# Designs tried in a protein design chat: VHH binders against Probable F-box protein At1g14315. Part 15

Target 1, 278 residues: Probable F-box protein At1g14315, of Arabidopsis thaliana (Mouse-ear cress) (q9m9t0)
Amino acid sequence: MQLLPHDTVEDILERVPVKSLLRFKSACKQWKLTIESQYFQAKQLICSAGGKDLNLVLVSEVPKRYHIYQLFHNSCDGLVCLFDYQTLNNIVYNPATRWHRRFPVSSTNTWRYINPSSPYRINTSSSRGHALYVDGSLYWLTGKKEIKVLALDLHTETFQVISKAPFAEADHRNIITRSLNNRLCLSVSKPLQQMIIWSFNSENKTWEQIYSIVNRSVTQSLPVAILEKNKLLCCPRSNSRQLMIYDIKTKSVDSVSIGTYRCGDSVFCYFESLISIL
Below, E stands for the ipSAE of ESMFold2; O stands for the ipSAE of OpenDDE; V2 stands for 0.75 times the mean of E and O plus 0.25 times the DockQ between their complexes.

## First folded at step 9 (VHH)

Design s36 (framework vhh_7mjh_2)
Fold by ESMFold2-Fast, scan of step 9:
Structure s36 (fold): chain B 278 residues (1-278), chain A 120 residues (1-120)
Amino acid sequence: as target 1 above (278 residues)
Amino acid sequence: EVQLVESGGGLVQPGGSLRLSCAASGFEFSSYWMSWVRQAPGKGLEWIGRIYTRGSTSYNPSLKSLVTISRDNSKNTLYLQMNSLRAEDTATYYCARGDYSEGPTYFDYWGQGTTVTVSS
């Protein structure tokens, strides 16, 4: 069941100031101009994370030319990461603030790290081989038997192995790297429909287990964001037209419709607190 | 050990044609998508096109009329045929290996590049 009726969403949007609506249009227009105007279809979903507070969720279906591999959900850092395989540029864009930055892989160091002379092999399998952006660094999983987390510091342009996984899971297909609220996380699927989420503490270089979930629907999903205390937003990996909100205290799942969009394809979720635009 | 080695670059006159080769070793070449990428002096990287395992191709729309990508799986070799070369085609050309996924491709291995200079 959806947390906010569609009629309520329309009523809220009608009360948004014209200046805020123009800001949204300006951000989307600049993104279009930056990537040749092929990213133009978006659906706004408003989810209540606790009854009073509203989070604005933008869901978009993007041409297969662009890969959406990271979403940051902060009112000041609501970022979307795209890979444009026609120009080989990583694009980081904030639709709400009109900010964008291209990360060209035209740096000699960046290309050398991916070349055969590089000591690191990046997993290129679907959902596991994509880069994640957190706090100025890009992260990848590597290895088959011993899973390692690789970091590329975009300021120094150096690769480093930042940590071994906090578990001895042999099958890399059960492990997904995620950014949750600008934190590097690993989602690990285990037997008996269990999913464990580990968060990386960049200050002391250690892993912390933040969730242990036993739920068939949630364990087959991609974690997208940590909403208000104890709620996890998840995007199903199957051909689903619903987002899921999991409450870790009550162990309950609520569903939110995303219309005709499907989570298993080129779909992403963008979070922004509605209080920041009202 | 995976290796990609480009060859065939050099000086060519405007309007000329050139064929680049990429020799692949250390992996099952016939099982991978392959791409060509170029970088002009002082500019960013530009994707040229991709070839799938059985020979179908996808090109950068800006370059489709000027280039043809082909492969010979029996020789583990990728080719880039370029026609009607212009001064703006002066660049270092790279061979890259893609993944099997139907979605957008990340490249896990790149060659060292071969330089093409177009001038009279």
Scores: ipSAE 0.000, ipTM 0.172, lowest interface PAE 17.9, mean pLDDT 59

Design s37 (from p4 with S54Y S58D F101T L103G T107I; framework vhh_7mjh_2; at its last look DockQ between E and O 0.04; V2 from the best seeds 0.00; counts 0 for: pae E 18.9 > 2, placed apart)
Fold by ESMFold2, look of step 10:
Parts: structure tokens; sequence; C-alpha cells
Structure s37 (fold): chain B 278 residues (1-278), chain A 122 residues (1-122)
């Protein structure tokens, strides 16, 4: 019945599912203090992101006549961002803990500028103006004739153009940025013909074509996640109550029911976390 | 099942005008937002505008002066009036159920018409 060293307790707790950690907070004061510490929550997030957790799909729970919320593309540190059209607020939400906080959209006096500023104008009124978070950086597509990838490193707060897009011709509506397997990916569709997915290798700053798909249902869908070798989870661009799993080698397509929810909302993967913003 | 059928396309001289129609069936037309979208040969899709259930409209700013969207809920018909047409307006025009918004994730179009072709040439 010997007490475990504190760092051994932390090692055990960081492997425990988030729902269990929430239950454990009520059982022991020392565990409650450990689970609530900023240090442990960062450590648990790193352990979760290291590929030990299953990828998860989040769908909207507001399926009435119209979507009241706009869901942004992916999550950051287990948090998601929603926009509430009725109250005109942004909401940061942790699906695992149900923690949330609303932010007024008009709160400009609490902002500061990053210096030096972006070397390109970021057009937020187009589909290329959406930022994508991957592994500590934000990414945009920029440029008109030659499409470039602009990055903001959130630690250094430094903008840089990290690469040209790996393709020459594409309408901005045919290019989709996604975080797949925690990597920056570009999905480029040729209408009713082909979808090519490029993955960025940040170590050598190169693009690798990881998928080339000719199935017409899949080429009209949104990639969501890589499930295992040669399998891609996709969301049809409709109010479907089913997702698709495409096996790239066998060329087979399976449907997966999502019950009463619909794909028409944004779907993405996230790693569960204890993170909240205080 | 849901069907959308466009008509009214054809050959038009530059500076001319044209009115496209979209006949809707298989759903309660008056309960849905409707959009017009076009695709020039070899190019991507371009959103033209949308019309809400009660008749208000939003347009692509670059096309706003050229187009007018209307609907007749008693006839289950969506209309696109185009004026002062130019060669660059040559495209296949589609009606779609749902919406698309520049600068955000598009609201998905779950049904499309087969399209009607407009050619602007002398």
Amino acid sequence: as target 1 above (278 residues)
Amino acid sequence: EVQLVESGGGLVQPGGSLRLSCAASGFTFSSYWMSWVRQAPGKGLEWIGRIYTYGSTDYNPSLKSLVTISRDNSKNTLYLQMNSLRAEDTATYYCARGDYTEGSEPIYFDYWGQGTTVTVSS
C-alpha cells in the first residue's frame, strides 16, 4: 500500500481516457490537483497526440432546417471553435469535458498585431482565406496565379511562405486544406475524374502525393481522416447520414452509418484533451 | 424524388439578355433556399447568388450588376435573369438546392440540376 511517486502517478494518469480522468478528480485530492494542473494537461495532450488515441469524428448536433453554427475545419489541442449566428459570438468548446467559453466578435481592443505582419494579404472572404491549424502552426493558401502556402508559427509568431502548391492549375473551390494524420494536406479535385491528396513533409519542406482517387463518389467528398494503411474516411458533400470508407488498393467503398446525424455539417478528427481557456 | 430541370439556355449576342428557368419537383420548393451556379468550359464552379424562401437575395459581388434571381413558389420555379452578357459569361448554368458562401465552409448543395448551356458569341 506504498504511495507511488508523483511522476509515476502522472505517467499512469496521462494514459487514462479523459472521461475516466474526470471521474478520478472526485476520488482523490492529489489526483484532482494533478489532473487540473497546467503541466499535466499539456503532458496528457502530447501523449494523446502521439498516436495512442483513436481518431474521432465530430458531427453537428443541430440538424433542424438550418445550421445555427458554423464549425471551423479542425480542432486545436482538443478544442473546437463554433460561430453562433444568432448571438454573433464565437464559442470555444472542449467536446471531451464540455467546457466552453463565448467570445464577442466585436472585442477588437483586446487584440495586438504580430510584427512583422504577413507578407501577403490574407483574403478571409474566400475559401482560400481559411486558416488550418496543424502541429503548432496556422496555414493559408495565398496568391492568385501561383498558389503558395503561407505559415504562421504560433510559438515564434513568424510568417513565412513555406512552399509553392504542388500543382499548377486549380480553381480555389477545388482545393481543400485538411489535417490528415496530423500533417498539412491539400486535396485537389478534378470534377468527376480524380482527387489527389498531397501531404507536406515539414522535415524536408517537400510535397508527397499520398493518394490518387478516381472513384466518382469519393472525388466529390471531403477527406476526414486516414484510418489505417490504405483506408480513407470521407464525408459526402450532402446531407447524408453515412460516411464513406475508401480502400485505396482494393478500390472498394463502404458506408458507415452515423445514426441520426448528418454529414452536411463539418466533420473532423480531434485528440481528446483536458484543455480549457481560463 | 427531388428533381431540378434548367431551361432557357442558348446562343446570345454580346450585350444581350437571357432568362433561365429551373423547374423543381419532388420536394416542398417554398421551404428551401435556392442558388444559381455556373461553370465555364474547363473552369471551376462559380456561385452566382441565392434566394431565400421569402424572396430576398444575395449575389456574388462580381456578378451583382448582371443578374437577378427570382422565384415563383406557386409554380415551383426558380429564375435567373442575365443582362449585358459578355463572352466570359459563356457557361453551363445550374440551379441547386442549398447555398455557398465565399470565405467560409460552403453550405452544401444536396441536389443539382443537369444544367443549361449559355453561349455568348456573335
Scores: ipSAE 0.000, ipTM 0.126, lowest interface PAE 18.9, mean pLDDT 69
Fold by OpenDDE, look of step 10:
Structure s37 (fold): chain B 278 residues (1-278), chain A 122 residues (1-122)
Amino acid sequence: as target 1 above (278 residues)
Amino acid sequence: EVQLVESGGGLVQPGGSLRLSCAASGFTFSSYWMSWVRQAPGKGLEWIGRIYTYGSTDYNPSLKSLVTISRDNSKNTLYLQMNSLRAEDTATYYCARGDYTEGSEPIYFDYWGQGTTVTVSS
């Protein structure tokens, strides 16, 4: 195990699946120390984020159907956040390592506040009011008549309206915020079975229409990921055990079985990480 | 603006019955599945049940025999009928709007009422 320089070993390990890395911790003490180091974990995340592998988080059907949750429908550095209604705790969860930590939520015991608070009312009807994390910022929709995009820069902890939405919709239920190709996107369901997906360019602060889809099944689904060769991975809003792949060119829809899992708006892409919160 | 307003709470004797109402406004009520959730003092939230847009219902197994959920779309109103109430049923009862993905699990809500308090005491 000492045949390769340590740096070379680290470079190799950074590209290994997280599941395997966890197993490797038991194989060598030196590997364990490396894998558990913050430095390595940060580098591993960068490698994971830069990779071409698509990783999905699917919230499986809970055996106890009466256990209710609120879920952020995106990930941050490989972590996802849940609110457990039964215990009234926030749960930070790493799907790759299965690490989790509970944070109690009460009016008197708050972990942290961002000050100043948002100067804008968040549209809770859009994407259930959940923030969308993309590239260091949280995004919401705000405004009733004129829809704007509200951003919280997590580095500066400042709120700002970054843009007007490229559309005006009365029914916010038909607007879905998603991260596609690590970009802020808005999916709008229009009458006549049309779905338009807009992607935000953070450099010039403009919106680009990347998809205009006329398909009954797709318009009732949630965009999950952009696949190669002009394909869109979608999650049906129905209680389905299949994802949909829509081919933009052929306009065909293929189904992909997700086994015992069920589709819902909790399906989203994430990068595998070793990160935990101390 | 989406609004959910619960009513019908109050003091009831053990063994008594009570019907709660939830008045919905600001959205197309008939397009959403709805739920009742309660919170007893010092305890977490407990899901009671839900009613789908097509009228079917799901219940917490622990409460199924004691509760019935119904809706009147023409009145934009959700109902919770409770029978054979016990002291442990003392709680604040909330109506909650289900997320867009009807029938999906786990259960998510995006809007809640302010709640109506039910006290079961002799």
Scores: ipSAE 0.007, ipTM 0.247, lowest interface PAE 11.4, mean pLDDT 83
Fold by ESMFold2-Fast, scan of step 9:
Structure s37 (fold): chain B 278 residues (1-278), chain A 122 residues (1-122)
Amino acid sequence: as target 1 above (278 residues)
Amino acid sequence: EVQLVESGGGLVQPGGSLRLSCAASGFTFSSYWMSWVRQAPGKGLEWIGRIYTYGSTDYNPSLKSLVTISRDNSKNTLYLQMNSLRAEDTATYYCARGDYTEGSEPIYFDYWGQGTTVTVSS
């Protein structure tokens, strides 16, 4: 179904039931019909990577006003996160509850408060001002000398600081929040072509180092998914037609062709067992 | 301030065993991969092995049958157990935070201890 230019983002997202995002055939058709409107375009791609078949969703926006930067679902919750380039707002929408929120951010590297009652600021840059959804909470990076992870529990609407320090020796500009296989992760770039990936351990409320990578191509890419305990799928930030698989044990990089599609667009990994309740 | 302090080195007879310790302070020890590295007199650095946060280990294939790495997160301490020591195992042994990448410079470890010297002689 094609939408008129005057339609709002909420009207578009309200037509996508969260339970349909992970179901075979009908969910993919509903997503394609809804986001292939003049506001969104999506491509589904099946890749063989690291001994597993991956279902990828590549999303491009038409017009260039909106950017979908995260799709997440579990049996109780589901979120679509997008950025409005015209208003510079992050929009977080839960199709299951019809809940949505807007978070105004700047296109410059400045800090703003999440809300007037919050003592914390979020990074307002285009890649670090985005809230990441994991397990019913939104996460932001905050602080400059001591990098902290700020969490907002969407059910209770309470803020907490998850952890500080183990990655805080790095410049805040070199830290990116990522959701890898439904886990909260931080990618930290260090000088000399090194990237360290930290995963949040919910058992003891601490950070675990899961990857230490020394490779110029991989450290200048975005982590997409963990394929096996020792293999990482990465998307180059350039307009590449290849994804990369890094093996931490052999220290080698393999390429995966994505055909006529390009990296640098929003790339979402879809696994048949993606529903995770943590 | 991050500190790593090795101990347990000394003189050992050939065929003997020795356990080294590394006391860590100034950071959340349980959150980091840790490695052991050695340097024999007049030679380059040789990576011994690493231990992950969850306790699993990977070793230099040349040394796997001779060494065991373990950690005690409650004591912020890393251990290296060495068995069947030979004269060529004479080296300064270093505790390091992070991981070794084959062909990389030592600078890819962000913190090192001062080292403890092991001398294997009769």
Scores: ipSAE 0.000, ipTM 0.229, lowest interface PAE 16.5, mean pLDDT 62
ESMFold2 (binder alone), look of step 10: mean pLDDT 81; pTM 0.815

Design s38 (framework vhh_7mjh_2)
Fold by ESMFold2-Fast, scan of step 9:
Structure s38 (fold): chain B 278 residues (1-278), chain A 121 residues (1-121)
Amino acid sequence: as target 1 above (278 residues)
Amino acid sequence: EVQLVESGGGLVQPGGSLRLSCAASGFEFSSYWMSWVRQAPGKGLEWIGRIYTSGDTSYNPSLKSLVTISRDNSKNTLYLQMNSLRAEDTATYYCARGDYSEGYPTYFDYWGQGTTVTVSS
């Protein structure tokens, strides 16, 4: 049972330190059991950054059918959200159990209704805003002048507007929903090479500004993970074979090579998960 | 403003043929891929097929023998030719403009209001 092409596996293994190789083999065996599907492909990658080995999993879709947005859990026992554009259904898929569920939509103009019975419209026109899976719910951005967060509870199938975005009259093209350390986050890119990251506090239902970054390279990237309180892993939006690690305290950027893989692979959509730091 | 306006729907006998048109305005039509989508009464949306800017087409495998999608960039018009129509082809037919993500056709960012086709004797 191999998820990667033979040549790709050999290329990765030749670049990995011996200590990290043992970790890679363990992670590879785990992933073979949980993400074997005709819906998407999985790639394993181990690379070094600042004396640490990062264990990354890249998950991409089967061409022309589905889009993978989010892998929720680092042990790969999580759910992924796919969009099937042949049937126009959102699909929530559990790779470990092969469980899946379809959520049909209907649309008018630039807005789509999730299930004809829903009172809410979702804006699926933003290529930078996808359905996000966090803790049993799907999240979308809705509205144009006053951006709101729409939640669908997958257990109860109920919709609710959980909170208005913490900024007024934002350009929706510059707002991205992300899961960072298992929390719902909004990344907002502004002129002046500024990026603000807001985190949703589910306990009191408020938004908290957790990062304010001024850096030309980082503000044109996708936040992937918070490695330490002061370090942010980012994927460039440009076609790049390197990830970036931004240190909030020192305001410095380190690069992490991802070998033959690219952040902007045009053939397959991708999602990456940080498994461990060695 | 972007507009897509479907036309050509109506009542047709089983076994008949029908051509639908979609008139596009408010954007550079030749720069976008386009799709047809249908919704039968009481059922979900079903993708019919798409046509790329190159003129190449891709169809839902269950429908490919019955439909042909074409475009005329000089008229900003998209077409759906349907042959051998059956009662189960009764639906509202929508024209939709394609969106790209990471170089890959993913979503529809604009839809028409739809045109209804009824197949009955």
Scores: ipSAE 0.000, ipTM 0.283, lowest interface PAE 12.6, mean pLDDT 62

Design s39 (framework vhh_enristomig)
Fold by ESMFold2-Fast, scan of step 9:
Structure s39 (fold): chain B 278 residues (1-278), chain A 120 residues (1-120)
Amino acid sequence: as target 1 above (278 residues)
Amino acid sequence: EVQLLESGGGEVQPGGSLRLSCAASGFTFSSYWISWYRQAPGKQREWVSTIYTSGSTNYAESVKGRFTISRDNAKNTLYLQMSSLRAEDTAVYYCARGDYSEGPTYFDYWGQGTLVTVKP
C-alpha cells in the first residue's frame, strides 16, 4: 500500500484565491464572522490594493497520523510543515507543486544528526526540537546551555549558525520559536507572569527585545501575529473559542470569537497562516 | 526531573494478551498527550497509539481493534492493553510525552522501553 505525504496533504487542503473570497465563505461558514471582522477586512484590503493576489488555505480532516504546525509562512512560498507520528520526521510540503522534503526527528533525549555527512545535531529534549520555517530557511535552537540558532537554507541545503540566543541558561521548556510577521522570534516565559519576545534582525544579525509583557492571560497564550505597532494577536493554550488582542501601550486585552473552532486544534495553524499573508 | 518508565512486557503466545504500563513522574501528567511507539529489530520506530488530555484516542491501522490505550491521571500512569497478538507485534515498546497546551510539538521525553516477544 502506497501512502505518500503530499497525496495525503492535498486530500485535506483547499486553496482559495483572495479574489474568490465569496467561495471561501461558502466553503467554510465557521470562519465567516472572523473574516468579516473589521480587523481582517481592513488588512486584506491593503494587500489586495497593492495588486498582489493572496491565497487562503483551508485545512480540513487532518489525518490522525500528522500534526500541521505551519501553513504558508510566506504567501509566495506556499509551504506546509507537518510532523509525521509514524516516521518521527518533519515534512516540508508544497501543495501546489506536490514537492516535499523530509527532515529527521530524534526519538531520544539527545542530539541527532540531520544527515550522515552533517556534523549538526538537533536537541529533542524540549519544544526546541521542532523546526520553524521563515523566508526559505528552517531554524532550530541548539543545546540547553549556550543556546545557538541553527539555520538550514532549503535552496542551497547548507547549515549555518546564525546567532547566539539573547539569554543564558534559560529553561528550554519556557522557550518557543515563532514566526511573527515573517520574522524569526523567540517567546520566553519568565516567573511572575512575564513573557518576553525577541525578534531576529536579519540586516544587522542581532536580537531585539520587542515585547516585555506582564499579563496572566497573555503569558498563558501563544503569540500569533503583530497586527499593528502596539497590538499582539494571541491564541490561548487552553481550549477556547476566542482569540486575544493585547494592546502593549494600554495593557488591555480584547477578545475575538472564532465561532465553532478552538485554539490549539488544526485550525490554529490555518488562522496563523491567514494573518501571515497580510 | 521528568521520567517515563515502561513495564509489563514479556513473552506471549500468538493470540495472547499483554498489558503495558508507563509510570510518569516529574511533571503534571494530566496536561500532556502521551503516545505509544514500538521498534522491532532492524526496523524504524513506528507510532502505535496516542491519547489526548480530553481522553480522545488515535491508533495505527495495524493495531486498530486489537489494542486499547488508556490513562489514569490520579496514578500518573498510561496503559496499553494488547489483544490478539501476532508475531509482527514483537518489538520494544516506548511511551513518549507530548504537550497538548503547546500545540503540535515534538515528543520531548521518552522512556527506556519494554520488550514484547510473540513466539512463533
Scores: ipSAE 0.000, ipTM 0.155, lowest interface PAE 18.0, mean pLDDT 59

Design s40 (framework vhh_7ocj_1)
Fold by ESMFold2-Fast, scan of step 9:
Formats: structure tokens, sequence, C-alpha cells
Structure s40 (fold): chain B 278 residues (1-278), chain A 122 residues (1-122)
């Protein structure tokens, strides 16, 4: 019988008492190799953006998707977020500290293991399921009528509600949380082919509108990286064989062929820190 | 007000067939991925089948070729046709709503039905 990815990943998470940088590097390398293995048809792209090198991993056409843990955000300096389609468990694991929490999804969709008294229901803003890691905290969207951002400080295990997202009315299905250049961002799709991208400033706890885009193709895509101050790399939701580069200044779209690989929900952005310690 | 109501479970002999139905209400059915999960006593809940908004389907390894998932958007209903049933298919079967998506696979289910019992005798 073939081992299920769930069993394999749980075995890894239980076995890895990562107390040293060497073991942490080994764990991160194993996760990268798993994504790039024959079970994950993957291609790496290296993009220069605002003085930073970003590595993008494209993953497509995996035959056993329902048995595979999904990495929501992977950083070798901190945190791995996993979702198991088969068991419906969200697992947050810090390989450096051995800290982990399971978040079983019940019909009430509550987070019991970290804060049993948490009153907030967690929303999924996309089919990838979203807890985003940025600078030692996890972020989710919560609420329907009044969309709020819920933050979990992983050091203190304390929830904080950022009282309101920077928009009055939007269907939660039109809001996607993204990590762009290591900043928490919200992508909001609006009528008339408009997408607005908001960036969170963690120092003053305010939202800054960084992009306002009017383009039919871009508004039906997932933003994955900022390449230059005026250029946004996007992944079409239509399972395309091309990535899009949108130039904010000229309002033009260029395409980048990814060969036999397909865009969709299978595009991950890895910062240099993940690559440099491998 | 989101509700998922399963029906069609029951007793069947090995080699037989059953058709499960899940009636959905309280949301725009055509905009969501739908799935079937099952859970046997003492075992983890596992994915049986999922169907995208486009009508594309995915199946668990143990049911491929035997089960067929389908949807009727006009009736707000998702179906699971189960053929060539074995004793190992005995479980409570749950209907689940995924998120909105034009993406390649369902990753998250936010509402669940109460489940319907399927019992396969040898």
Amino acid sequence: as target 1 above (278 residues)
Amino acid sequence: QVQLVESGGGLVQAGGSLRLSCAASGFTFSSYWMGWYRQAPGKQRELVAAIYTSGSTRYGDFVKGRFTISRGNAKNTVYLQMNSLSVEDTAVYYCARGDYSELSEPTYFDYWGQGTQVTVSS
C-alpha cells in the first residue's frame, strides 16, 4: 500500500525536534524537494524585485492532490502552515521551536486549541485556504458583513483583531489575502474590472492602498509578487500556461511562458531566506 | 441559513449500488465546489469525491472507477453514485460545501451536512 501524504507529513512533524539550524535547514530542504519531486511537477523562477530576489515555484498537475498537504506559507526562519484535504485539519508548525497547533475544521469553523474562547469564525478567501505568515504572526479574514483581519502572535499565542479591513462592502469571495514582498496584503476585486491591493503597515497598524488596477485579465488573477515598483506578477485563475506581468504605469500586460507547467492555485513565492539556508 | 441535507443511505449487499443526494440551500449553489466525505468508526474522515463549479471531478484512490459525483445546479443538488460496493465502503457519508473557485482543486470546506449511514453487508 502506498503511504498517504497525510501520514508521511505527520510522521515528519512528529519526528522533527528541530532545536538546531542544521536540522531546520534539512527540514526546509526536504519540503522544497517534495514540492519539486516527480509527484509535484514544478519549475523555479528567480525574479528581482525592489532589491530583493524572489524565487517562485510553479506546481501543476499533481495526480494525488487530495492526499497532499498544502503549504500556505513556508519560511525557513519560522513557520509552516499545512492543510490536509483528506482529514480537514489545519496544522501550524514551527520547526525551530517544535511548536505546533492543530485546527480541526468543524461545522462551526472555530480555532479551539490556541484560544478556546475565541468568538471569531475563520473565513476562507480562496480555495487554497488562507492562514498567512508574516513577521511572526498568522493572519486570517473573519466576518461576513464587517470584514475583519484576525492576527495570531505565535510567540504569545494571543489573538488580535484588526478592527476593520480598509473597505466598506465586499463579498468575502472577492477578497484574497496575499504575502507580497513579505508584507500582508489584501487583493479586493470590484465591479467594472477593478482590483485594489492594500498593504498592511505593522508598525502603525494602518492600511495603505498600493495598487488600483483596471484590467479584465488582471482582476481575474492572483497577485504573486511585486517585481519592480510598477510591475505586478500575476497568476491567471484559468489554469493558464502563462504568467502575467502587469505594468501599473503603462497599463499593459506582458506574458511569461511557463512551458508545460500551468498557473492556477499552484504558484508559490519563496523568499531568498528559504533558498539561502538550504 | 446554509443547509446541506443528505439522503439515499441505507443497507446494501456487497456488489450492489446506492445513490446519495445532497440538497443545498441558503447560498448560490453554482458558485461553490461540492464534495463527499466519509468516516468509518475509529477512522479519520476521508475525501470520497469532489466536483468543481466547471463540472470537473476528483476522486479518492479507493473509489476511482466505482463512484461518480455529479451536480444539478438547477436543483441545488450534488449526487454520489456508488457502484460495486464492498464492506470496506461502510461509513457515514457527509456532504460538504467548498469555497468559490475557478481553481484546480478544492482546498477548504466550510459547511457540512449531518451525514447519512451506508452499510454494506457481506
Scores: ipSAE 0.000, ipTM 0.141, lowest interface PAE 17.4, mean pLDDT 60

Design s41 (framework vhh_8emy_2)
Fold by ESMFold2-Fast, scan of step 9:
Structure s41 (fold): chain B 278 residues (1-278), chain A 123 residues (1-123)
Amino acid sequence: as target 1 above (278 residues)
Amino acid sequence: QVQLQESGGGLVQPGSSLRLSCAASGFTFSSYWMHWVRQAPGKGPEWVSSIYTSGGSTNYATSVKGRFSISRDNPSKTLYLQMNSLRPEDSAVYYCARGDYSELSEPTYFDYRGQGTQVTVSS
């Protein structure tokens, strides 16, 4: 409900060479123009994967201050989920209205952690302190040795510690949080080229092991989306011009060319109004 | 009601050591991350250190790493900060704070803090 402060908008714009700002609208054309604008350096790509057409959003450039970890498109609204490294705030931002909401861990105290020397370790994806949005709630992983899931219900603004991660002795550095088909998932790397993917069931608050993969190429990649017929779309962590499709049933890997585009940390899979990230 | 009471501050010379204590009451101390935060005159609050519920994991600001040591005694509901090799720039009011803080989450706010204890490092 509150518009993004003028100074914040100006600061964001100064980090990206933008000739014009496009806004998310209810019209499909405006949504596509916003995603494909120089502001996000994003391209919507339609490619063939396992006999199906996929909508992919590739984001090649993001200002260093902000980490885009989720894009969510409702039929009328587009939302961008950002982590601000300078203020250490999670931000949900609507570029069409310039509305934003900031999510501190606790708002009951006037003390704000504003020191740039964050205790988070920079060299792991899980150490960035960003949340994933799933089903009206934000989710974080907490702790090093005893990893817990922290949830914030956006309607009630209530925090809850809902469960421990489903792997008691896993090193947090081997865990990557993912949004796959609007489900909170954890990708856990293990010895012997093994990757296990756990899915969180928000209805019964339990973890389910959905994949156990032994494949050198797939275990060195980031899951992007779950496809029909038990197929997993993956993006190599290297600067690759190909995505991979892993067939869980046959345990085979196929490649999908993305043309002149390259994989990176900010690859999103767009299905209808839902965008899932790497 | 939640209460946090710091003690152990004082005036010391550069290179000296001090041990700060924080007595907690009104909540299940062993169930919360605990933190030390400091505020120097004319400056905003600066996070110093955090400790996990069991004491098995600790984090430190870069400016104090290797010099300060955080610890806790859950039976006595007390948080400690051992400060070694003190420098003039360590002069501040030191607060202990309660919060559900983790290495993977954003530590933007703390639920409660104490009244603080003054540390002055001067020659």
Scores: ipSAE 0.000, ipTM 0.115, lowest interface PAE 18.3, mean pLDDT 61

Design s42 (framework vhh_7n9e_1)
Fold by ESMFold2-Fast, scan of step 9:
Structure s42 (fold): chain B 278 residues (1-278), chain A 121 residues (1-121)
Amino acid sequence: as target 1 above (278 residues)
Amino acid sequence: DVQLVESGGGLVQAGGSLRLSCAASGFTFSSYWMYWGRQAPGKGREWVSGIYTSGGSTAYASSVKGRFTISRDNAKNTLYLQMNNLKPEDTALYYCARGDYSEGPTYFDYWGQGTQVTVSS
């Protein structure tokens, strides 16, 4: 099996105290994450943008043993995705149930098999060595000439390859896997400051282009969430203490302060209500 | 052109010490995370240590924690690894690596050729 023995995982989690994700109010479904400061500092921030309240979880990464790269929220539970610098493994942890799993994926410039029987290699340079968790499955980028998405269903423990026909022969360095509004998305950078965002439709197993953006600031940023129609929340790839909200229709940019925290891969958001949650 | 040149390796007896250096050129050294990795014969590459851009934060593999110290001198574009209380299992080719921050904190986009460390029993 691709997972480490239970005793090894328990020993590691005992040495990395992650406190529970707290559900404050069922009507607003906001989260508060508390993590022991020697590993990470996390803070919930509520901001108002476009008439809606944004619930953000900001994680200030301390360059210690673990890196938090994703928070997943479903009806009753939240998941924390960690990278372990010492073992070079990914860990998916549910603080409410104390459930956890480890995945031996390296973030170094190497190819690694999750399971020796798997025919697929993980493309660590495209995925940053980190699995993306969406709707009970983990996702990685694979392949060089033909970029494909590899999925591991955590319930059935089975692998499958998701079609990526629109990106055949594309340079994998320009493709980033994202979770936007709890949907598997690909952000593709193109020449002339253009960014295209594709969304995976799990019902018909196809990719759908949802955004095409031409804007120098936005194409140099990381998409974080889809707000009300035509609005995209982005995190600049600089040491900015502000997020940006891009209005796709008017092509205007607004800023949202994140206090003393800086933009980066450790910015997560949760929204009370979004158009895509119909 | 990006270059990383390691030095300071050699033969040392168990319990001894060595200081490795990595001379960096061709990029803004102070803007990058820097790392040391190693590879023993017949083994895969192993991450050893990493240091933040200012030098204020460091991380170590559990196998070297408390024995090795990573440091940097941004004015000299040089990365260091002070290795104390060396063990035979520390025998390996040691590589200096530049972090690719855009790909994540432990991605490496450039490696040096390495410097050999051999620890005798």
Scores: ipSAE 0.000, ipTM 0.146, lowest interface PAE 17.2, mean pLDDT 61

